# Ledger of designs, part 15: VHH binders against Coiled-coil-helix-coiled-coil-helix domain-containing protein 7 (CHCHD7)

Target 1, 85 residues: Coiled-coil-helix-coiled-coil-helix domain-containing protein 7 (CHCHD7), of Homo sapiens (Human) (q9buk0)
Amino acid sequence: MPSVTQRLRDPDINPCLSESDASTRCLDENNYDRERCSTYFLRYKNCRRFWNSIVMQRRKNGVKPFMPTAAERDEILRAVGNMPY
Short names: E, the ipSAE of ESMFold2; O, the ipSAE of OpenDDE; V2, 0.75 times the mean of E and O plus 0.25 times the DockQ between their complexes.

## First folded at step 18 (VHH; framework vhh_podentamig1)

Design j3 (from w1 with S31E S53E; at its last look DockQ between E and O 0.66; V2 from the best seeds 0.59)
Fold by OpenDDE, look of step 18:
Structure j3 (fold): chain B 85 residues (1-85), chain A 123 residues (1-123)
Amino acid sequence: as target 1 above (85 residues)
Amino acid sequence: EVQLVESGGGLVQPGRSLTLSCAASGFTFSEYAMGWYRQAPGKQRELVALISEGSTLYADSVKGRFTISRDNAKNSIYLQMNSLRPEDTALYYCAKPEYDWGTYFDELGMDYWGQGTQVTVSS
């Protein structure tokens, strides 16, 4: 069974691991002053919002997997003109 | 408005049990994963347990001792804590994410938090 860390960091499920890591790194570098990392948190949230919208669209259209694969995510990002968050 | 209210904390001796409750409101409860986190003095907040649609996730330190459950009819989640240890002493938080596509998020992916309920395990 995968560890809790492994399950939370599954790149097939979570498209926003980079944004999460960036936020965590910011916290580490700023002695966990959350106010100093608001931009990173916002980017992470926008990432989740964006991909959630994609998942909802795919669900509506019956496209599986509902969360696009890593390869599909790259194609989607390329189609929208790069990372929107 | 999203509201999360924890209860059930207290002072207990090692080896005893305690049940935490979180009452949720302001959103469609059944559509979101919920979780318990805790923060001990001088330590970072850490995941304790998550629950989604029929699936659960536990921190290694509580696996086998703690059980997370939900009652959608009551808009509540629970944390049954057995075999409590001094290291379980912490402020315990209930949390939910803003967005949910049926997967778990880390602490930073949790956007709503309760005020917390204190659990103290001491002999």
Scores: ipSAE 0.696, ipTM 0.856, lowest interface PAE 0.7, mean pLDDT 93
Fold by ESMFold2, look of step 18:
Structure j3 (fold): chain B 85 residues (1-85), chain A 123 residues (1-123)
Amino acid sequence: as target 1 above (85 residues)
Amino acid sequence: EVQLVESGGGLVQPGRSLTLSCAASGFTFSEYAMGWYRQAPGKQRELVALISEGSTLYADSVKGRFTISRDNAKNSIYLQMNSLRPEDTALYYCAKPEYDWGTYFDELGMDYWGQGTQVTVSS
């Protein structure tokens, strides 16, 4: 089985990889002062909320995989027109 | 309301075993990945083990000694801890993500936490 780090880095598993990396980098750069990183945490949370809405829509419509692949997510974001997170 | 209640902590001698339990309620239990985390004094909270859809992941520091398991009928996960060491001393937390699509392996992706159960391994 792949390591925890390898699974977190898999874009087909983690649609919010960039946002989680940004949050971790902020903590590392700011001596783990969580208050200084709240904007990054919010973006990560909004990313997860957005992709959950897409997963729920795809479940309703019977479209598999329910979590879109990295390529499919790029197309969805283009169709939205503005970054949702 | 999501509730996670840990139990089974205590003071034990090195080399002994202990089983932690996490009773869960307020959600469809079988649909979610869940995990055990721990925080030792002066350290950051760290992953111990994850369980999802019949698969498990372990931190390297506990692999081969700890086993996570799940009982969907009892809405519970467990952590069997064998060959305990003083370095395993920590407050142990049960956690779950808000969403059931299984991508939240880092601590920041866990949205619900129990109050923790203390494990102390000392002579």
Scores: ipSAE 0.429, ipTM 0.673, lowest interface PAE 1.6, mean pLDDT 86
ESMFold2 (binder alone), look of step 18: mean pLDDT 84; pTM 0.858

Design j4 (from w1 with S31Y; at its last look DockQ between E and O 0.26; V2 from the best seeds 0.00; counts 0 for: pae E 3.4 > 2, grease 24.9 > 24.2)
Fold by ESMFold2, look of step 18:
Structure j4 (fold): chain B 85 residues (1-85), chain A 123 residues (1-123)
Amino acid sequence: as target 1 above (85 residues)
Amino acid sequence: EVQLVESGGGLVQPGRSLTLSCAASGFTFSYYAMGWYRQAPGKQRELVALISSGSTLYADSVKGRFTISRDNAKNSIYLQMNSLRPEDTALYYCAKPEYDWGTYFDELGMDYWGQGTQVTVSS
């Protein structure tokens, strides 16, 4: 299996890294006051829920790769319209 | 479905060692990063160590003293804690993310938590 570092640096593997980074930046900017960052945490949680639902659907349908590539994810988000997270 | 069960905590004098274990079930273990976190009374939960399929990461406060390891055949991670200090007193949790890709360096991405095992170093 690829290393954690390779997986985290590979945009095709981690669809929610930007949302995770935004949450961490909020904490850094607010002296780790978690209550002030709850909106960022919710976006990150919703991002993970959304892409998990896409992965599950692709697994059920036999569509590979199960985690869409970064390019495929851009297409999926465009087709959905409003940002789902 | 997903279960994480920590064990190995206890009361220990400074300078001694403990080994914590986390037995996992209900998912394909080898594909996930997993971690140990701890929460001291009155403090926020903090990362102790993280392990994936080929790398480890440690909080600065434990580097050189603690070692995380993984046994995929036993679906378990371990935390070897050497040279324990009173500051290591905390409830220690095993954690995993929900999804296959892992969430490195991110407590917020850990979705499953064990009940914790208490480590108390005589202060």
Scores: ipSAE 0.149, ipTM 0.423, lowest interface PAE 3.4, mean pLDDT 82
Fold by OpenDDE, look of step 18:
Structure j4 (fold): chain B 85 residues (1-85), chain A 123 residues (1-123)
Amino acid sequence: as target 1 above (85 residues)
Amino acid sequence: EVQLVESGGGLVQPGRSLTLSCAASGFTFSYYAMGWYRQAPGKQRELVALISSGSTLYADSVKGRFTISRDNAKNSIYLQMNSLRPEDTALYYCAKPEYDWGTYFDELGMDYWGQGTQVTVSS
C-alpha cells in the first residue's frame, strides 16, 4: 500500500538515500548532464557496494536484520572511521 | 558481461495491448531484481515496474494495466501492457542493479540498461 516513492525511499532498507539525492540534485543543477555528475554517481554506487558487503556479512553470520538499523549503521560507520564513500 | 536486450515494441492504437521482453545474460539472473523504465521525448525517465524474487512494484500510472513478470529459466522479464494510452508512448528500457540485497533501488541505483524498445501509442 505504500506508494512507489515510499518503497523506493525507505531509510530502513536503503542507507544510501542521501547519496541518491545528491546525485539527483547534481543532475538537476547540471541540466541532466550525466557526465558532470559522475562523482556523485560513483559515491552512490560505493555507498551501495559498502552496505551490500555489510548485508552479505550479516547474512553469512545470521545477524538480523540483515540491513542494519539506522542506529547500527551509525555504529558501523564510526567503527570503520567514518563514512568510507 | 551483463547484457540486457529489449524487444517487442511497436506502433499500436489506444486500447490495444503489447508485450515487451528483456533477455538478460552475464549474471545470475535469479539473484537480481529487474525493472522496466520508460522515457518519453522531452521528459525524464520514469519507473514503470520492478520485479524481485517474490514481489512487484508498479508506477501509479500503469497500475492495473501493466504486468511485470519473469522467467528465470529463460533469463527474461516481460512487461504485459494492456489498455495502452498515448501517454504510454516512450522508449522502454530494461534495467538491473549491480547490487541486490532484496530491496528495490531507484533509477540511479540501476547500473545496467538495455538499448530500449520504442512503444508508440497513436490513433
Scores: ipSAE 0.709, ipTM 0.866, lowest interface PAE 0.7, mean pLDDT 93
ESMFold2 (binder alone), look of step 18: mean pLDDT 85; pTM 0.862

Design j5 (from x3 with S31D; at its last look DockQ between E and O 0.63; V2 from the best seeds 0.00; counts 0 for: pae E 2.2 > 2)
Fold by OpenDDE, look of step 18:
Structure j5 (fold): chain B 85 residues (1-85), chain A 123 residues (1-123)
Amino acid sequence: as target 1 above (85 residues)
Amino acid sequence: EVQLVESGGGLVQPGRSLTLSCAASGFTFSDYAMGWYRQAPGKQRELVALIYSGSTLYADSVKGRFTISRDNAKNSIYLQMNSLRPEDTALYYCAKPEYDWGTYFDELGMDYWGQGTQVTVSS
């Protein structure tokens, strides 16, 4: 079984790894002062919100996997005119 | 309004057991994964265990010792902690994400947190 860390960092599972990593880096660089990292947290939140909307649409339309693959996500982002968050 | 309230923490000696509870409200409990996290002094908050509708996930450090469970009728999750060690000393949090895709989230991906319950393991 994959470790917790491995699963959390699986790009097929988490579409917002970049945003998560950026948030983590911010915390590291700012001695875990969360107030200094609000912009990164917001970006991460927006990322999750965006992909949740996609998941909901796919669920409604019966399109699987409900969370698009990494390749599909790239196509979706290109279609919407790059990263919306 | 989402509410998460932890209980069951305390001071225990090494090797003892403790059961934490988290009472949830303000959302459809059965639709969401729930998790336990902990934060020791001077350390980052870390995932302890997650529970989904049909799956569980544990940190390597607690695997075999801790068990997460849920009671949908009571809108509660539990953390049975056996063979406690001093390194388990931490503030333990109950958490849920805003969205549930059937995937796992790190602590930054959890959007709702309880106030925490203190667990201290000391001889």
Scores: ipSAE 0.611, ipTM 0.815, lowest interface PAE 0.9, mean pLDDT 91
Fold by ESMFold2, look of step 18:
Structure j5 (fold): chain B 85 residues (1-85), chain A 123 residues (1-123)
Amino acid sequence: as target 1 above (85 residues)
Amino acid sequence: EVQLVESGGGLVQPGRSLTLSCAASGFTFSDYAMGWYRQAPGKQRELVALIYSGSTLYADSVKGRFTISRDNAKNSIYLQMNSLRPEDTALYYCAKPEYDWGTYFDELGMDYWGQGTQVTVSS
């Protein structure tokens, strides 16, 4: 089984890895002043909210895997037309 | 409303043990990952232990000394802390993400936090 650390950085498991990294970079660049990074935190939370809604729809429709792979997520985002987060 | 309440902190001597508890309410217990974080004065909040999808994860600094566990019937998680060191002195928080995909969420992905329980390790 892959290590827990490998799963943390697996793009097929974590659809919001880029948004998480952007939030962390903002904190690092701003001496951990969280108020200065609110926009990045919001994007990260909205990313997680969006993909949760997709997982719920796929579970309801019997589409596996419930969390879309990175390739499937690209297709979903193109079909939406505008970045949802 | 999600509520997380930590307890079990205190003042202990180095080398001793404590057990922390986190009682959770306001959500269905079947759909959560949870973790313990800590924050020492002047430092950033850091991961201590995470439990999710039948797996656990520990910070390197606590591996072999701390154990996270879960009791679904009591809607609670626990942190058994053995061989405590002065460096373990911190306010310990229980945390939960809003969404659970059965996998890990990083610290910024934790949406709900308790008020914390203080652990002080000093002789």
Scores: ipSAE 0.357, ipTM 0.629, lowest interface PAE 2.2, mean pLDDT 84
ESMFold2 (binder alone), look of step 18: mean pLDDT 82; pTM 0.842

## First folded at step 19 (VHH; framework vhh_podentamig1)

Design aa1 (from w1 with K96R; at its last look DockQ between E and O 0.11; V2 from the best seeds 0.00; counts 0 for: pae O 7.0 > 2, placed apart)
Fold by ESMFold2, look of step 19:
Structure aa1 (fold): chain B 85 residues (1-85), chain A 123 residues (1-123)
Amino acid sequence: as target 1 above (85 residues)
Amino acid sequence: EVQLVESGGGLVQPGRSLTLSCAASGFTFSSYAMGWYRQAPGKQRELVALISSGSTLYADSVKGRFTISRDNAKNSIYLQMNSLRPEDTALYYCARPEYDWGTYFDELGMDYWGQGTQVTVSS
């Protein structure tokens, strides 16, 4: 049966799909032992934090869409150089 | 600072109705999406319903039976649960996402949780 995560898997609006999937996979494989998955949770949280900062900048400047598309995000990450999360 | 307080749980017979409430404080309530989650014994916590400024989302298992609503003047969300089934027995939680912008409402994206209110559906 479909989950809400499966229904929100459009990469143009969900910038952290890989990190979410990795976190869920860790939980599934470790009988939901959250302590064993803390590194995955941190990466996912850092991904959300990073893109939130970009959304906040774009809202402030009136740039739409506020969440950059997948292509725009690739350009932003290239400009940053190193992976920020 | 942020507080979410659920109420309205109880024991009901199958086929009956129940309304849950969640009172929120410590943040600008109207700026955030809000959600209801539930956890049955021995099962993972699952999304029941979400409400944002422009939309609602329901788990397939409750669609057509449950209705989420919000009252910004009272800083509250509600869950109207109709046609209750034994499978709806769970601890029901109110939750708020980390950020007000996203459609990324998975459980790991929620940063505040209530303590839960128990709903038990049995004969």
Scores: ipSAE 0.251, ipTM 0.537, lowest interface PAE 3.1, mean pLDDT 84
Fold by OpenDDE, look of step 19:
Structure aa1 (fold): chain B 85 residues (1-85), chain A 123 residues (1-123)
Amino acid sequence: as target 1 above (85 residues)
Amino acid sequence: EVQLVESGGGLVQPGRSLTLSCAASGFTFSSYAMGWYRQAPGKQRELVALISSGSTLYADSVKGRFTISRDNAKNSIYLQMNSLRPEDTALYYCARPEYDWGTYFDELGMDYWGQGTQVTVSS
């Protein structure tokens, strides 16, 4: 069983790892001036909200795994046409 | 259904200590970071402390005075508040991040929180 920290860095579980890393990189490049990184934070937040909505739908419908696999996520994004975040 | 229930608040004099507790249910507790927020009258809700898998984060205003901890066996988190000040007066919320992804939950906000427990620090 992976720790919470490990789960955060697991690309199979975290659909927004790229957005998270971009936020971290922005903070590092801006001496942790959070206001300068608001766009990255928003993108990360929107990413999480999108995939959480998918998870909630799957939970409601009894579809497992509740978090889509990486392959399933790619299919979902292709079906949507454009990345919504 | 996610539920968070806070307890332990009260009226205390400056310099005293309080311990807040939060009982969580309705989700796999150990898989999520947890935290405490507070909201004073007329002010916005602000982060107090976060805890994930052993790692903690504190607001600058409470560093060295407050300690957040968790007991996964009891599905609970705690906030030990020492050296309380009048400016610590607020409604304290137990909270869970909306998502357990990423490291900057304080910037992204919390999705679930309880009814809160009132902490009043006054002479």
Scores: ipSAE 0.015, ipTM 0.284, lowest interface PAE 7.0, mean pLDDT 83
ESMFold2 (binder alone), look of step 19: mean pLDDT 83; pTM 0.851

Design aa2 (from w1 with L50F; at its last look DockQ between E and O 0.56; V2 from the best seeds 0.53)
Fold by ESMFold2, look of step 19:
Structure aa2 (fold): chain B 85 residues (1-85), chain A 123 residues (1-123)
Amino acid sequence: as target 1 above (85 residues)
Amino acid sequence: EVQLVESGGGLVQPGRSLTLSCAASGFTFSSYAMGWYRQAPGKQRELVAFISSGSTLYADSVKGRFTISRDNAKNSIYLQMNSLRPEDTALYYCAKPEYDWGTYFDELGMDYWGQGTQVTVSS
């Protein structure tokens, strides 16, 4: 079985990995001062909120997998036009 | 209002066992993944164990010794800690994300935290 670190970094599990990495990088660059990184944390939360709305929509419509694959996510973002988070 | 309340910590000798509990309220418990985290003195908080509706995940340092479980009727998760070692000494927290797709999230993705329960393992 994959390690806990590998599971948490799987893009098919976390669609917001880039935003999580940006948040972690901000903490590393700012001596772990969370106040300096609030904008990054907000983007990470907004990313999670957006994909939650997509998952809820797919659950309602019976579309599987409920969390879109990486290819499906790219298509969804392209169709939206503007980055939603 | 989401509330997470840990209990069951204490001072124990190496090799002994301890069971931690986390009572949860303010949400539909069975739908949410939850985790146990710990913070040792001078260290950053780390994942110990995570449970979703069908899966569990453990940090390498606790595999085979710790077991996470949930009881949906009691709105609780548990951490059974066997063969305790001094390096298990830490403040133990339970946590949950706001959004749950049946997946595991990193610490920054955990939106709700309890106050923690102290576990001290010393001879």
Scores: ipSAE 0.439, ipTM 0.687, lowest interface PAE 1.8, mean pLDDT 85
Fold by OpenDDE, look of step 19:
Structure aa2 (fold): chain B 85 residues (1-85), chain A 123 residues (1-123)
Amino acid sequence: as target 1 above (85 residues)
Amino acid sequence: EVQLVESGGGLVQPGRSLTLSCAASGFTFSSYAMGWYRQAPGKQRELVAFISSGSTLYADSVKGRFTISRDNAKNSIYLQMNSLRPEDTALYYCAKPEYDWGTYFDELGMDYWGQGTQVTVSS
């Protein structure tokens, strides 16, 4: 059974783990100078915004799970034609 | 308007206990995971504990000593802090994630913070 921490980092639950990790790495590499990591923060923010819009649509339409699985997200991104963030 | 108000901080001796409270308003409380963070002087803000639907997360430094809980009826989260140490001295913040996915976000995913409650552990 996966640990609680592992579940919290489950790609089926959080679609923006890569963007989050990239932001954290940037902070570490730049001695926590947030201004130097603004591009990463923006990408992370846009990632969350995009997938939240999908969640809201699915909630409205009664489609579960409200957060698409990793596999479903891949299909959604392919349908869009490109990664929007 | 979203509001987060922390309380319960104070000055205590090492080994003692404190319970922090965070009263939330202005959003659907039960839909969101919530967290506690802290910042010591000269240090970066760090995660202390987070609570989502049916799951909790703790910093390694507080595991076994701190317990996060929530009361949806009171729109509140709590942090029970036992066996306090001088290194626990910090300003403790209540935090709300930007989106209600019912899961953990790092501090970059938070959009609202309380003003903080000071915890000082000193002999």
Scores: ipSAE 0.606, ipTM 0.796, lowest interface PAE 0.8, mean pLDDT 91
ESMFold2 (binder alone), look of step 19: mean pLDDT 81; pTM 0.828

Design aa3 (from w1 with S53G; at its last look DockQ between E and O 0.80; V2 from the best seeds 0.00; counts 0 for: pae E 2.2 > 2)
Fold by ESMFold2, look of step 19:
Structure aa3 (fold): chain B 85 residues (1-85), chain A 123 residues (1-123)
Amino acid sequence: as target 1 above (85 residues)
Amino acid sequence: EVQLVESGGGLVQPGRSLTLSCAASGFTFSSYAMGWYRQAPGKQRELVALISGGSTLYADSVKGRFTISRDNAKNSIYLQMNSLRPEDTALYYCAKPEYDWGTYFDELGMDYWGQGTQVTVSS
């Protein structure tokens, strides 16, 4: 298995890498004051909620991989029209 | 309601072993990624190990010494901790995400946490 860092940063596996990084950066910049980072945490949570809905739909329709690749996710977001998170 | 209950912590001498347990309820256990995290006094909480389906992932600091496992019949995950060191002293937490994607989440993506079980490694 790849290292924890390498696995968690693979864009084809982690649909919310940018949102996770933004949340971590906020914590680092604010001495881990979570109250100051709540907007970033919400965006990360909304990102996970959105992609979960897509995974559930693809699972229902038998479309693999269930988590879309980075390229497929770009296409899905483009089709949605506005950023859902 | 999701509930995670850790047990098995205690005081142990360096070089000895402990097994931690996390009993889970309130969700379909067999499909979720789950993990062990730890927090030493005055430190940030850090990943120890993750398990998803048949795959496992370990922090470098515990690789080769700790083993995560899963028993779906008992709705439990375990952490076998061998060759314990004073730096392993921490409150150990069990965690799971809200969603099951068949993949791992970082700590900020873990939505449910247990109360923790204390492990103290001291001469």
Scores: ipSAE 0.372, ipTM 0.656, lowest interface PAE 2.2, mean pLDDT 85
Fold by OpenDDE, look of step 19:
Structure aa3 (fold): chain B 85 residues (1-85), chain A 123 residues (1-123)
Amino acid sequence: as target 1 above (85 residues)
Amino acid sequence: EVQLVESGGGLVQPGRSLTLSCAASGFTFSSYAMGWYRQAPGKQRELVALISGGSTLYADSVKGRFTISRDNAKNSIYLQMNSLRPEDTALYYCAKPEYDWGTYFDELGMDYWGQGTQVTVSS
């Protein structure tokens, strides 16, 4: 049975682990002053928004899995040409 | 507008039980995972339990004692807390993420929060 941490950090289900980690790191470095970490939070949110848009498109087109795999995500980002968040 | 309203908190003695409720509105309830978090005085907010579809996830500190459930007809989630301990004393929050892909999110992935309901366990 995977731990809570392991499940929350599954790269197959969370495309924004790096952004989440960056946000957490910022909190740690700033004594959990959330206002000082707003840029990181925004980046994390934008990451989730971007991949949600992809999920919605795939749902519309009947493409599974709706959340692209890690490999597919890399291809998508490469096709975009730059990091959108 | 998304709204989450917690209720059911109170003062109880150790070993007793308490059930928290969270009434949700402003979104398609059945489509989203939801969770309970808590924050004790002087401590960071921590995950208590998450529910996505029929799947649940618990913090190790509450596993076997707490049960999260949902009633889609009532747009509500619940937290049954048994064998309460003084260390369970905290403000308990209901939360949901903006997006749901059938997965769990950590605290930072939760975008909507209730005001919280106070749970105090003391002899």
Scores: ipSAE 0.703, ipTM 0.855, lowest interface PAE 0.7, mean pLDDT 92
ESMFold2 (binder alone), look of step 19: mean pLDDT 83; pTM 0.845

Design aa4 (from w1 with S52T; at its last fold request DockQ between E and O 0.56; V2 from the best seeds 0.63)
Fold by OpenDDE, fold request of step 23:
Structure aa4 (fold): chain B 85 residues (1-85), chain A 123 residues (1-123)
Amino acid sequence: as target 1 above (85 residues)
Amino acid sequence: EVQLVESGGGLVQPGRSLTLSCAASGFTFSSYAMGWYRQAPGKQRELVALITSGSTLYADSVKGRFTISRDNAKNSIYLQMNSLRPEDTALYYCAKPEYDWGTYFDELGMDYWGQGTQVTVSS
């Protein structure tokens, strides 16, 4: 019953919604000139890279869910002391 | 190198059917979430359908008419389009994300795109 947009924006699915939203906002503000939004795209990519590394580590160790929950992600980010992306 | 190649597009009359294919290479296919997007002239690109290993997702505009499927043995996904309408006219793209999380990605999370195949629905 959840809409397509709701499912795509599920924080349990996408840990990088803020970065995605920032990228989208940049595109909107720049008439979809992608070159003007490269920094935002890179941040989104780095966000996904970071969380993928966590997913891979958890897969290796058999820890489920492989993608940390929103609460776990907050804890992980606090532990690293600063957002790595 | 990741490569996505769409095919199957064409010109059809309203009410007809088409099947699009996306041949994928350069990665382990079976586990990735993939999808179809489309872009009509002068309009923004929009999601059509997504597929994971165990689920599918459709835009409201195509529910009941389009079916996304995958054949892991052929490293391909498909889009069966029935009851085509003029508003379905667009360039249809196949896309995949960089990472395999077993879940869907948004459009900006799709890192690889095919060149697209043109679908034109006109009487």
Scores: ipSAE 0.787, ipTM 0.887, lowest interface PAE 0.6, mean pLDDT 93
Fold by ESMFold2, look of step 19:
Structure aa4 (fold): chain B 85 residues (1-85), chain A 123 residues (1-123)
Amino acid sequence: as target 1 above (85 residues)
Amino acid sequence: EVQLVESGGGLVQPGRSLTLSCAASGFTFSSYAMGWYRQAPGKQRELVALITSGSTLYADSVKGRFTISRDNAKNSIYLQMNSLRPEDTALYYCAKPEYDWGTYFDELGMDYWGQGTQVTVSS
C-alpha cells in the first residue's frame, strides 16, 4: 500500500532508504525476478550491517538516539572517507 | 538457530474469525520488531501488520478488522483476524529482521520467515 510505504520512509529511522529503493526498482524493472536483483539485496543488507554496528556501539555507550539522525549519519560517513556499503 | 512457526490457519466462512500464532525461537524475542505478511495465489507477498515494543502498523485493507499482538512470555506474536472476507485468502507468514533497531523494517529488511499457514475464506 502506498500509505504503508510512505510510513516506512522516515530517513531518521531507515538509514538505508536509497539501497531499499534501488532494490525495489530492480524488482519492478525485472518482473519481480528476485534472482536478477540479488546484488541490490546484498547492498541493502550491507548497509544495514554497517549501521547496526554503529547502533550497537551507541547502545553500549548510552548515546541517544541509538540510530543516529540523518545529520549525524552524514558526519559519520564523512569521517569514514569511503562509502562502507 | 532462528525458527518461526506459524499456526492457526484453516477454512472458514466469510464474516468469521481466526487467530494466527507465530512461535519464535533461537533469539532474544522481546527486543525485535516482527510482522505478518500474506501471499494470495498469483499475487505478490504483501504486508499485513507490523509490531514493535510500543507501536503497530497495519495495511489499509485490514485496519479495524485485524489486530497484531505480542506475548513475550510465550515468545509469540499473534494475528487476530475478524470479519474475514474471501480476499483475505492467502498463505500467511511471520517474519523478523536480523537486527534490532527498535523500529520497523520494510519487507526487504525482513531476514527470517516462517513456512506459512494457509487461511481460506470461502462458502
Scores: ipSAE 0.539, ipTM 0.764, lowest interface PAE 1.4, mean pLDDT 87
ESMFold2 (binder alone), look of step 19: mean pLDDT 84; pTM 0.853
OpenDDE, look of step 19: ipSAE 0.707; ipTM 0.864
ESMFold2, look of step 20: ipSAE 0.428; ipTM 0.700
ESMFold2 (binder alone), look of step 20: mean pLDDT 83; pTM 0.846
OpenDDE, look of step 20: ipSAE 0.605; ipTM 0.811
ESMFold2, fold request of step 23: ipSAE 0.442, 0.530, 0.472; ipTM 0.695, 0.741, 0.719
ESMFold2 (binder alone), fold request of step 23: mean pLDDT 83, 82, 83; pTM 0.841, 0.839, 0.844
OpenDDE, fold request of step 23: ipSAE 0.786, 0.772; ipTM 0.886, 0.881

